# VH-VL binders against Large ribosomal subunit protein eL31 (rpl31e): the designs that were tried, part 26

Target 1, 104 residues: Large ribosomal subunit protein eL31 (rpl31e), of Aeropyrum pernix (q9yd25)
Amino acid sequence: MPSEGTWVYVVNLRRVYWGRRTRRAIRAVRMVREFVRRHTKADEVVIDNELNNYIWSRSREKPPARVKIIVSIREEEPEEGGERIRKAVVRLAGRKLRPGRYKG
Key: E = the ipSAE of ESMFold2; O = the ipSAE of OpenDDE; V2 = 0.75 times the mean of E and O plus 0.25 times the DockQ between their complexes.

## First folded at step 11 (VH-VL; framework fv_ciduvectamig_arm2)

Design p2 (from p0 with heavy chain S106E; at its last look DockQ between E and O 0.47; V2 from the best seeds 0.00; counts 0 for: pae E 3.5 > 2)
Fold by OpenDDE, look of step 11:
Structure p2 (fold): chain C 104 residues (1-104), chain A 124 residues (1-124), chain B 110 residues (1-110)
Amino acid sequence: as target 1 above (104 residues)
Amino acid sequence: QVQLQQSGPRLVRPSQTLSLTCAISGDSVSSDSAAWSWIRQSPSRGLEWLGRTYYRSDWYNDYAVSVKSRITVNPDTSRNQFTLQLNSVTPEDTALYYCARHDYDEFGYYFDYWGQGTLVTVSS
Amino acid sequence: QSALTQPASVSGSPGQSITISCTGTSSDVGGWDYVTWYQQHPDKAPKVLLYEVSNRPSGVSSRFSGSKSGNTASLTISGLQAEDQADYHCSSYTYDSTWVFGGGTKLTVL
């Protein structure tokens, strides 16, 4: 489980093509969310609009087979009386970024 | 080598539409890693991001909540430029308007190139 | 859209070190990895000074450094020079896929 910081991952989304065409894109976003949740143990995962749009860019039936993402992991104090939560913000990664810890 | 050149009227009447153009050189408005934003600056509100347009196999826009109902940012691939349209302006929209680029190819969620700025005054 | 909080003005003498703070809310914390500092001289567009809290673009003096603690990012200028007199703006890319800016800080070199 990665500590707080920024990480670059490549998520394989090919499995969404095994399912119904009309739900491939939404499943792809879900896969990204679950991938991040699993790898970061985040309580909350936020998908950036650009990343979401990228996944849907071709159509709901043709999401990208792979996506490179930047995940920022933070632990935040919630509202008064609440428990600390781990939040992961997920954004689209540039082509030049390498998987792994980013400037951590 | 990237340059942004702004143009458009500097005086707009209340309730009219503010329109500005940002011509791009050294990059493409349809770049698959760049996004093109409008930002304004005023003494009362400081710097304020307004919205952006970008191409990722399709065109997308994001707008600030404060202007979402009035703003349109459009690309023009034929001229390699993008525009700002802000409807129903009031004196509160008087500001120095900038177009700007960010490119995430190397994790760049900041504005690395800016236009020269256009002071737009809303006055009757 | 929330704004970041900066001091309206700071001043220092040549050779001194000054710090400008930028404080956000908890809703902005997720974007703090993307804190950017801009330097703006009169009649000029903002120029990137630091990005991602503490990284300097090529051509930016090592006198400029950045840090973050909690909900506060800080820009430190060491060895203050007359040319550093300018406005300084902090910015952050937010959870909502927007950019927020501070109110700006006017730095006067005495």
Scores: ipSAE 0.417, ipTM 0.866, lowest interface PAE 2.1, mean pLDDT 91
Fold by ESMFold2, look of step 11:
Structure p2 (fold): chain C 104 residues (1-104), chain A 124 residues (1-124), chain B 110 residues (1-110)
Amino acid sequence: as target 1 above (104 residues)
Amino acid sequence: QVQLQQSGPRLVRPSQTLSLTCAISGDSVSSDSAAWSWIRQSPSRGLEWLGRTYYRSDWYNDYAVSVKSRITVNPDTSRNQFTLQLNSVTPEDTALYYCARHDYDEFGYYFDYWGQGTLVTVSS
Amino acid sequence: QSALTQPASVSGSPGQSITISCTGTSSDVGGWDYVTWYQQHPDKAPKVLLYEVSNRPSGVSSRFSGSKSGNTASLTISGLQAEDQADYHCSSYTYDSTWVFGGGTKLTVL
């Protein structure tokens, strides 16, 4: 169970093409969110607009087959004093970044 | 060594379009590891981010809500520059305008290179 | 009427420590760790001082430090020097993929 930090992943989205054509971009965004939840155990996942725009760039039917992302994880105590919340914020990674851990 | 060189008119009449250019050296406007922004500064409002253009398999823009209906930021790959167009200006658009870069491959997500600034006056 | 709230001015004597606050919302200062402080001397473009709340780029004095609690970030300058007299701006990335800035703080070294 990773704590806080910053990671770069490549997400394989080709399975989105196994479903309906008209929902492929929607499924691609969902697949990224689920990938992040699985690999980081985040309770909340925030997808940055530039990543979302990239996935929708050609059409809802033709999302990219893979996408490189930067995921920043932090744990926050809610103001109610309840359980900590693992929050992942996700943005599109630049081409030079290799997959792996960068901070944390 | 990245350098940003601004050019454009310093005086614009109300209702006209403000047009500024930022020429890039030491990097490419189409670099998929950078993004290109316009930021303005006035004594009454401080620094204000206006918008950006960037390339990720295609060109994208993000604009501040306050100017979204009037702004366009365009790349020009043949001249390695990008432009600001701000329509229907008023005296409230009088400011010192900067172009700036940020790098997607660095995790700081801050503006690391700035142009020299262009003071634009909008007056009737 | 800036998106982030900073004091308009602060002052201090050489050798003292001063703190400048920057207050936003849960969708900017509280939502991301992309809080940046810029120093700006007269007639010059802003220069990055701290990024990611508290990190110093190479060449920035360790007299500059930063922190964040909830929706408020703070810049602390220790061992105040005459050359620190400048304007200081905070900035944050937002959930809308935009940047917001504070109104700026004029630091006067007495």
Scores: ipSAE 0.367, ipTM 0.792, lowest interface PAE 3.5, mean pLDDT 85
ESMFold2 (binder alone), look of step 11: mean pLDDT 90; pTM 0.912

Design p3 (from p0 with heavy chain D105N S106P; at its last look DockQ between E and O 0.48; V2 from the best seeds 0.00; counts 0 for: pae E 2.6 > 2)
Fold by ESMFold2, look of step 11:
Structure p3 (fold): chain C 104 residues (1-104), chain A 124 residues (1-124), chain B 110 residues (1-110)
Amino acid sequence: as target 1 above (104 residues)
Amino acid sequence: QVQLQQSGPRLVRPSQTLSLTCAISGDSVSSDSAAWSWIRQSPSRGLEWLGRTYYRSDWYNDYAVSVKSRITVNPDTSRNQFTLQLNSVTPEDTALYYCARHDYNPFGYYFDYWGQGTLVTVSS
Amino acid sequence: QSALTQPASVSGSPGQSITISCTGTSSDVGGWDYVTWYQQHPDKAPKVLLYEVSNRPSGVSSRFSGSKSGNTASLTISGLQAEDQADYHCSSYTYDSTWVFGGGTKLTVL
């Protein structure tokens, strides 16, 4: 199972252009969530506003075809009660960062 | 090496607009690996982040809820600077104002460079 | 008031250890690992002491350490020295892509 840590990935979003133009940015955000859940087994995915803005940057019809992301994984205590959850927090990566594991 | 140099008036009357400028050297205001913030400090509220501007294929802003109705942070790429405009000021806006940079490195997300600070007094 | 809660002041004698707390919510201190501690001497801008909860920048003494549990982060200073007398601020990134700060803690070295 994936450990806690920090990872940099490049997510291919080209498939969003196969469907309806008016929902491409929504699907791009969903695709990032799916990617993160699959690679990290996170229960919850939080997407930073900067990343969301970048995906929506022109219009909902023209999201970027690829996006580089920073994913930080940690386990979180629920406030009172409940089981520990794995939370992934995701933000936009600078273009100079290489993909791979960075911490953890 | 990045340096931030602030300028602007130190005395502003109530109901007017507070305007400050932060000039950048050693980096670009349009860098896609940085973002540019205004932070103020007062005895009653301590440090308070106000807002930022940044370029990621387009220009964006994020603002603190407490000031979002009154604040504008604008880049100026030709002069390599960014500005704060805070409208309708009251004496509660009296504070030491800093501009600051943060980097998008995966191991930090903190303000690594600060301006020298500008004490702004709001009074008649 | 400030979004994060810190004690207003703390004191200790040279050689002691002291701890400063910083309490927020699940959408800031508890949510992101972007908790930063700043040291501020009089008439100076804040300077980073610790970032990402516990990491020390180059040049920061190993006497400074950090941790967090739930919604509370802690800065511990061991082997207290006179030069440690300063204000200490915690900050956290939030789920709204903003920053929040504590009210600051004045450390007095007796």
Scores: ipSAE 0.414, ipTM 0.795, lowest interface PAE 2.6, mean pLDDT 86
Fold by OpenDDE, look of step 11:
Structure p3 (fold): chain C 104 residues (1-104), chain A 124 residues (1-124), chain B 110 residues (1-110)
Amino acid sequence: as target 1 above (104 residues)
Amino acid sequence: QVQLQQSGPRLVRPSQTLSLTCAISGDSVSSDSAAWSWIRQSPSRGLEWLGRTYYRSDWYNDYAVSVKSRITVNPDTSRNQFTLQLNSVTPEDTALYYCARHDYNPFGYYFDYWGQGTLVTVSS
Amino acid sequence: QSALTQPASVSGSPGQSITISCTGTSSDVGGWDYVTWYQQHPDKAPKVLLYEVSNRPSGVSSRFSGSKSGNTASLTISGLQAEDQADYHCSSYTYDSTWVFGGGTKLTVL
């Protein structure tokens, strides 16, 4: 379980091609979301517009087979009577980024 | 190495459209790692991001909520430039307008190159 | 669109260290790891001083450093020099794929 910080992951999205063509992009985004939830245990996962757009860039039927993402994890203080929320912001990673922890 | 050169009228009347152009040198408007933004600055509002355009196998735009209904940022690949169009301007749109680039390689989501700025005054 | 909060002005004498704060809310900032500090001299465009809280681009003096605690990012300028007199802006990429800026801080070197 990664602590607060920034992490780079490569998500394999090839499984989305096993399903209906018209839903591949939607499923790809969902797959990324679930991947991040699973790995970060985030209560809230925010997909950046650029990442979302990248997944949809070719068409709803042709999402990328793989995507490199950069995930920023932070815990937010609860409001009165609330619970602490772990939030993960997911962005498209640059080609120069390597999987793993980014800048500690 | 990267240079942004702005051009456009400096005076716009209320209800008219503000139009600016940003010519790019040393990079491509269709770069798959860069995005091209417009930012304005005023004494009352400080720096304010307005919108961006970027190419990721397709063209995309993001706009600030404050101007979303009035703004258009368009790329021009033939001229390697991008433009700002802000409709129905009011004196509140008087500001120093900048075009700027950010590149996400390796990661940075900051504006590393800026145009020279264009002071646009909205006045009757 | 939300703005980050900076002090309107700060001042210091040459050789001193000063700190400029940038405060926001979790809803305003799409992750504090993406805080950027810009220096802006009169009639010039902003210039990046620090990105991702504490990273210095090439050519930026080591006198500039950054930190973060909670919802506050800080820019520290050590060994204050006359040329440091400028406006300083904090910025952050947001959850909704936009950028927010602070109100700017005018630094006066006495």
Scores: ipSAE 0.548, ipTM 0.889, lowest interface PAE 1.6, mean pLDDT 92
ESMFold2 (binder alone), look of step 11: mean pLDDT 89; pTM 0.913

Design p4 (from p0 with heavy chain R101K, light chain Y95W; at its last look DockQ between E and O 0.46; V2 from the best seeds 0.00; counts 0 for: pae E 3.2 > 2)
Fold by OpenDDE, look of step 11:
Structure p4 (fold): chain C 104 residues (1-104), chain A 124 residues (1-124), chain B 110 residues (1-110)
Amino acid sequence: as target 1 above (104 residues)
Amino acid sequence: QVQLQQSGPRLVRPSQTLSLTCAISGDSVSSDSAAWSWIRQSPSRGLEWLGRTYYRSDWYNDYAVSVKSRITVNPDTSRNQFTLQLNSVTPEDTALYYCAKHDYDSFGYYFDYWGQGTLVTVSS
Amino acid sequence: QSALTQPASVSGSPGQSITISCTGTSSDVGGWDYVTWYQQHPDKAPKVLLYEVSNRPSGVSSRFSGSKSGNTASLTISGLQAEDQADYHCSSYTWDSTWVFGGGTKLTVL
């Protein structure tokens, strides 16, 4: 479970092709979200617009089979009497980035 | 190596449309490792990001909320340039306008190349 | 649109070290790892000094360093030189897929 910082992951989205064509893209986004939640234990996951657009770029029926993502994790101080919230923002990673922890 | 060359009128009347062009050299407007933005600078507001265009198997745009209702950023692949259109301008839109490139080869999300800037004055 | 907070001006003597702070809000935290510092001389476009908080592009002097603590990023300039006199801007890519900038800091070398 990573602490605050930035990580690069490759998410395999091929499984979305096993389902209905019309829902592949939305499932792909969901898969990315769940992937990030699982790996970062984030309470809130924000998908960047570019990443979302990339997933939908070909059509709702043809999401990319794989996507390289940058995940930035931050913990926010709770409101008075509240719990600390772990937030992750997910962005599209360039081809040159390597999977793994990049910066803490 | 990458160069951004801006052009367009420097004086715009209130309620008219501000139009600028940014010609790209050394890169492609449709590069999947770049995004192309417009940023303006004024003494009162500092640097302000306005919007961007980028190609990721399709063309997309993101705009700042402050100008979203008035702004259009369009790519021109034939001329390898992109444009800014800002409608219904007011004196508040007087600023030095820059086009800029985002680099996605690394983590990106910073502007590594800038145009020379164009001072646009909105005045009657 | 939200903006980052910078001091309006800072000053230092040659050879000194100065620090410029950049404070964001919680809405900017998501992109906080992407803090960029720009140097801008008069009549010039901004130039990247640091990206991703503390990374220096090629050609940038090691006198420029960056750090982050909480919601505050800092640019430190060591061994202050006359040519360092310029405006400095911080920027961040935000949770809502936009860029925010600080108000800019005017650095005067005494």
Scores: ipSAE 0.636, ipTM 0.896, lowest interface PAE 1.1, mean pLDDT 91
Fold by ESMFold2, look of step 11:
Order: structure tokens, then sequence, then C-alpha cells
Structure p4 (fold): chain C 104 residues (1-104), chain A 124 residues (1-124), chain B 110 residues (1-110)
């Protein structure tokens, strides 16, 4: 896996409906974050506010069942003298993008 | 392929509401692969993004912090257009107003289609 | 008053190389890789030159290149030509799900 790059994924969020209704949108955002960590090995995952708003769009109880995302991976120095970290930056993708690995 | 055609008043008095319309051809305002923005340009501020509307199972809006309290951007699916309303205008709102589209199917988050521009003057 | 800082003007002679800077913050230019450069000729809408810092759309000359370091992005035009005389705007997506623009740079080809 290259250290940097751009990927498109589809995340299935339907399992969030199996749990507590009042926390479904929170759980959906958590599922996206965990999905990205697992698939990209990122140390830090940052979710764009647009994607967060989309997940919350109707209510905390009605997140979308699936979401397509664009994930940009980069390595950054977190502070002076610190080790480089692998950061994933995530935004909402359009439906026509195919899942897979991209550069631009 | 996509065309954006603007219309609306060119002179607005201070404290009134500025309203502009952007008609879309070659795409749908409810496309789930696009978002629809208003951007203005003035000599003193250059280009300023104001806000957008887009459809993803429901309608969403995002607005620039500088105008959040005064702006509304609404789609009109029956006419395939979207509108800008900017309340309580002052002469500082005098600018060339553009509507613009950006694409969710691209990796660059940029405006690839622009309307022709509407010069709006706010003056008493 | 613009959120991103660009020089107001820059000039160069045909054949020379010039660079236009665009300085923002860690919540825009430094926080995202969604920096875009637009070229604008008089009485025209802006046209995309570069997106995602350094990517050229089809039909844009390889004379245009871009880079970013920290909170500053740069547009470089090599082999300057008369047709490059225009206004140049940078933009960046922000962590508030908005865009910010620079104040614009007037390029004069001498």
Amino acid sequence: as target 1 above (104 residues)
Amino acid sequence: QVQLQQSGPRLVRPSQTLSLTCAISGDSVSSDSAAWSWIRQSPSRGLEWLGRTYYRSDWYNDYAVSVKSRITVNPDTSRNQFTLQLNSVTPEDTALYYCAKHDYDSFGYYFDYWGQGTLVTVSS
Amino acid sequence: QSALTQPASVSGSPGQSITISCTGTSSDVGGWDYVTWYQQHPDKAPKVLLYEVSNRPSGVSSRFSGSKSGNTASLTISGLQAEDQADYHCSSYTWDSTWVFGGGTKLTVL
C-alpha cells in the first residue's frame, strides 16, 4: 500500500439500525471512521463536515444505509521531533465514482 | 454540456433582500453528483464563495460564515434552477454574482461550470 | 480582507518563469489538498488551471504547475506568453465545508 494516495470506498451502514435508535447517526459516523482506519491503516481519520451533515441529514435516527466516500491518505509530521503519522481525510463522493485506487 | 443562465435584479436598495436565480440546462439541480453554489466578485474582496445547495437523499446547505445569518440558497426542482436570497444588504454587497457548479464525481473540489455573472449594485 | 493572501500583481517578460503565492491557514490551504487555481480574462468567468494543488485538467498547458508547502500554495507559469496576461485566483476548501479565495493576482506580460 503506498504511503499516500486517494481511494473511493462504499461503506455499508445498515448495521447501525440494529442498535439504539437515538444514537444511529453517531454510530454511523463512528462506523465510517473505523472502516477507514481498517482499510487504510490511518493513525488519524478526519471526517469532512459535509459528510457528517449528510449522515445526520434527516435525524440522528435515520442515517443513510450506504455512503460513498473519497479518502485521501497522507503522512504528516504531527509536531517537532515527532514520528510521521498516517492521516486520512474523508469526504462525500458522488455515486458515479467507481470504488478503487486513484491518484487524481 | 452544462449551462448556467442567471437572472435577477441589478439594483437593490440598502436593507432590502437581494434575490437571484440560476437556471440549469444539461444537468439536474437534484443530481446526486453535483452541488450548486453562489460566488461573488468585487474589487475590494476578489472572489467570495457564499453558499451552496445539493441533494443527497435530502437537501443540504452550507454557507460562508461571513453571510450565514443573511443567506438562503434554495433549489427549485420543477423549474430546474436554484436561487440566492441575501437579506439586509449594504453597499458592501455590491458585486458581480456568479452561480457555479462543482462535481462530487471528481477528486478536485473546484467549480467547473459558471453562469455569465450578474452585476448587482446596492445603492440608495 | 480576502481569506487567502496573494500578491496584488506580478509581471514578467515572454519566455520567463513566474510564481504566484497563495497563503492561507491550517484549516484551509494547509488542512486540505483541495487548492484550485483559476485564470480569469477580462469580462470572462474564471477558468480552472489547476486542481488538487498540482493537477492539470485536459487542455491546460504543461507550462502551468503547482505546489504546496505548509499553508502556502504556489502557481508557476514557465515560458510566459502574451496570452497568459490575466487575473489569477487561488481557492481552498475549508474545514467548515466552505471555500475561501485569494484576492487575486494581476499578471502583466511585458
Scores: ipSAE 0.381, ipTM 0.783, lowest interface PAE 3.2, mean pLDDT 85
ESMFold2 (binder alone), look of step 11: mean pLDDT 89; pTM 0.917

Design p5 (from p0 with heavy chain R101K Y109W; at its last look DockQ between E and O 0.69; V2 from the best seeds 0.00; counts 0 for: pae E 2.3 > 2)
Fold by ESMFold2, look of step 11:
Structure p5 (fold): chain C 104 residues (1-104), chain A 124 residues (1-124), chain B 110 residues (1-110)
Amino acid sequence: as target 1 above (104 residues)
Amino acid sequence: QVQLQQSGPRLVRPSQTLSLTCAISGDSVSSDSAAWSWIRQSPSRGLEWLGRTYYRSDWYNDYAVSVKSRITVNPDTSRNQFTLQLNSVTPEDTALYYCAKHDYDSFGWYFDYWGQGTLVTVSS
Amino acid sequence: QSALTQPASVSGSPGQSITISCTGTSSDVGGWDYVTWYQQHPDKAPKVLLYEVSNRPSGVSSRFSGSKSGNTASLTISGLQAEDQADYHCSSYTYDSTWVFGGGTKLTVL
């Protein structure tokens, strides 16, 4: 299974506070998505509801400064033999999980 | 070691509210590394996840679409327990009801602790 | 269709291998790698056999193995033993942040 695996990351979201207050949680979710694309080269990123709720938990203007995530990557070649599709599915990690690579 | 102890009535009349309680020992219902679920089992539908409550800076719920109009799962932090309320029950809600925990500090992410089960009969 | 499809029953003789299928959709079995298999003996709560498709918790025999292809997950029990006679349930996480289960499979050891 090429280029597949599971990782735990900590994402720093503090830069979201540099922009407009009313879009901070939206930008925090975007920052997580961009972080995942950058670190995994995923074509598609799926964000779990618990992670989204954690980011929005106080208000759109007060997202958490850091979030720990678990990212599972899989790669699937289309039946036609086109370009490989990399999907990343992302959920909230418990705070005691160490950052790093997990194979599951 | 986490333990889940269930309680509640075992007979409920149609159109009434089914109400069950799950008491937690060895953990906190407000742990931000856990989620607390209700799951039921019947011969006709097998196991069926109903919903959960969890604390992530605030309290949230997720519910199965099949019951989301009738279900409420509530924490009780002072008694360290959580409850199931299922409104407007019919005989199709007759099942063995379990409470269960998901642990988010372990990689596995499965229901690792279950209550003892409560058989609830809905009948006139 | 949102519920997972399992055969109602399977049977095998001691020493043989059997496989139980679990078919879902691209939004559950095909969408997440959080497919879990539970074993349930009579009058007991389910116990996990496999998580994340193929991983075994500590204390689970290596006779239990799992795989997934597309929207179908499989549990294989090799070297079948009398104690394996039980109900087997698959579950999957969904893109709606819910869990779904299969209808269960009764395994009879002949």
Scores: ipSAE 0.474, ipTM 0.826, lowest interface PAE 2.3, mean pLDDT 86
Fold by OpenDDE, look of step 11:
Structure p5 (fold): chain C 104 residues (1-104), chain A 124 residues (1-124), chain B 110 residues (1-110)
Amino acid sequence: as target 1 above (104 residues)
Amino acid sequence: QVQLQQSGPRLVRPSQTLSLTCAISGDSVSSDSAAWSWIRQSPSRGLEWLGRTYYRSDWYNDYAVSVKSRITVNPDTSRNQFTLQLNSVTPEDTALYYCAKHDYDSFGWYFDYWGQGTLVTVSS
Amino acid sequence: QSALTQPASVSGSPGQSITISCTGTSSDVGGWDYVTWYQQHPDKAPKVLLYEVSNRPSGVSSRFSGSKSGNTASLTISGLQAEDQADYHCSSYTYDSTWVFGGGTKLTVL
């Protein structure tokens, strides 16, 4: 699993089209969240507003089939007596960005 | 290559609406990799981000909480510009206003192009 | 939105190294790596020096470097030159999908 840093991923969202039309967009967001959790082992995943908007941009029934995302992973210091939290922030990636580790 | 040219009145009376325009050259207001923001600067508050507009298969806006109830950022695709409207202004809104661009193709979470700035004074 | 905290002013002599700090909360500098440093000369718009904490855009001198520890980002200017005299602003993209700025730091080259 990747350590702290920034990675670009392409998430295939086509599976959401197998389900109810009215829930495709919300499922797409969930899929992105789960994808990031799986790949980063983040305790908390934050989806940027732009990314969320992009997924919903066409309609709740027509999310994009694929989405390129930038995932930034950070580990935050725990509260007193708490555990360290791994947080992943997910944003929309531009067309020119290539999948893979980008910056540490 | 990208240029932002601001225009609008420099004096606004209290309770009136502040309106500014930012004309874009060398890029499109509807670019799917860009976002267009308004930022203001004052001695008392420093730089303050106000809001943005961007197109991602649809138009979206994000606004700062401090001005959300009074602000509107609108794109104009026909003129390739975007505008700022700030309602019910007070002297606290006196500032140097900038329009700015950030580009997501280069991790554009910073403002790489700025307008020339417009000093807007709110005074009776 | 909360502003980031910067020292109001710093000074140094030519050739020296100076550091400007930018302190936020976990939802600001501490939470995101999207820290940007801007240089602003009088009557000019801010210019990007560093983005993503420590990355330099093309054309920016290697004398400018950045780091982050905890909730504090730092801009270091090495080999201080007269032209470095300016205001410096830190900024961060936030979890709320907004930008926050520091109060700005006036750098005086003695």
Scores: ipSAE 0.604, ipTM 0.892, lowest interface PAE 1.3, mean pLDDT 91
ESMFold2 (binder alone), look of step 11: mean pLDDT 89; pTM 0.907

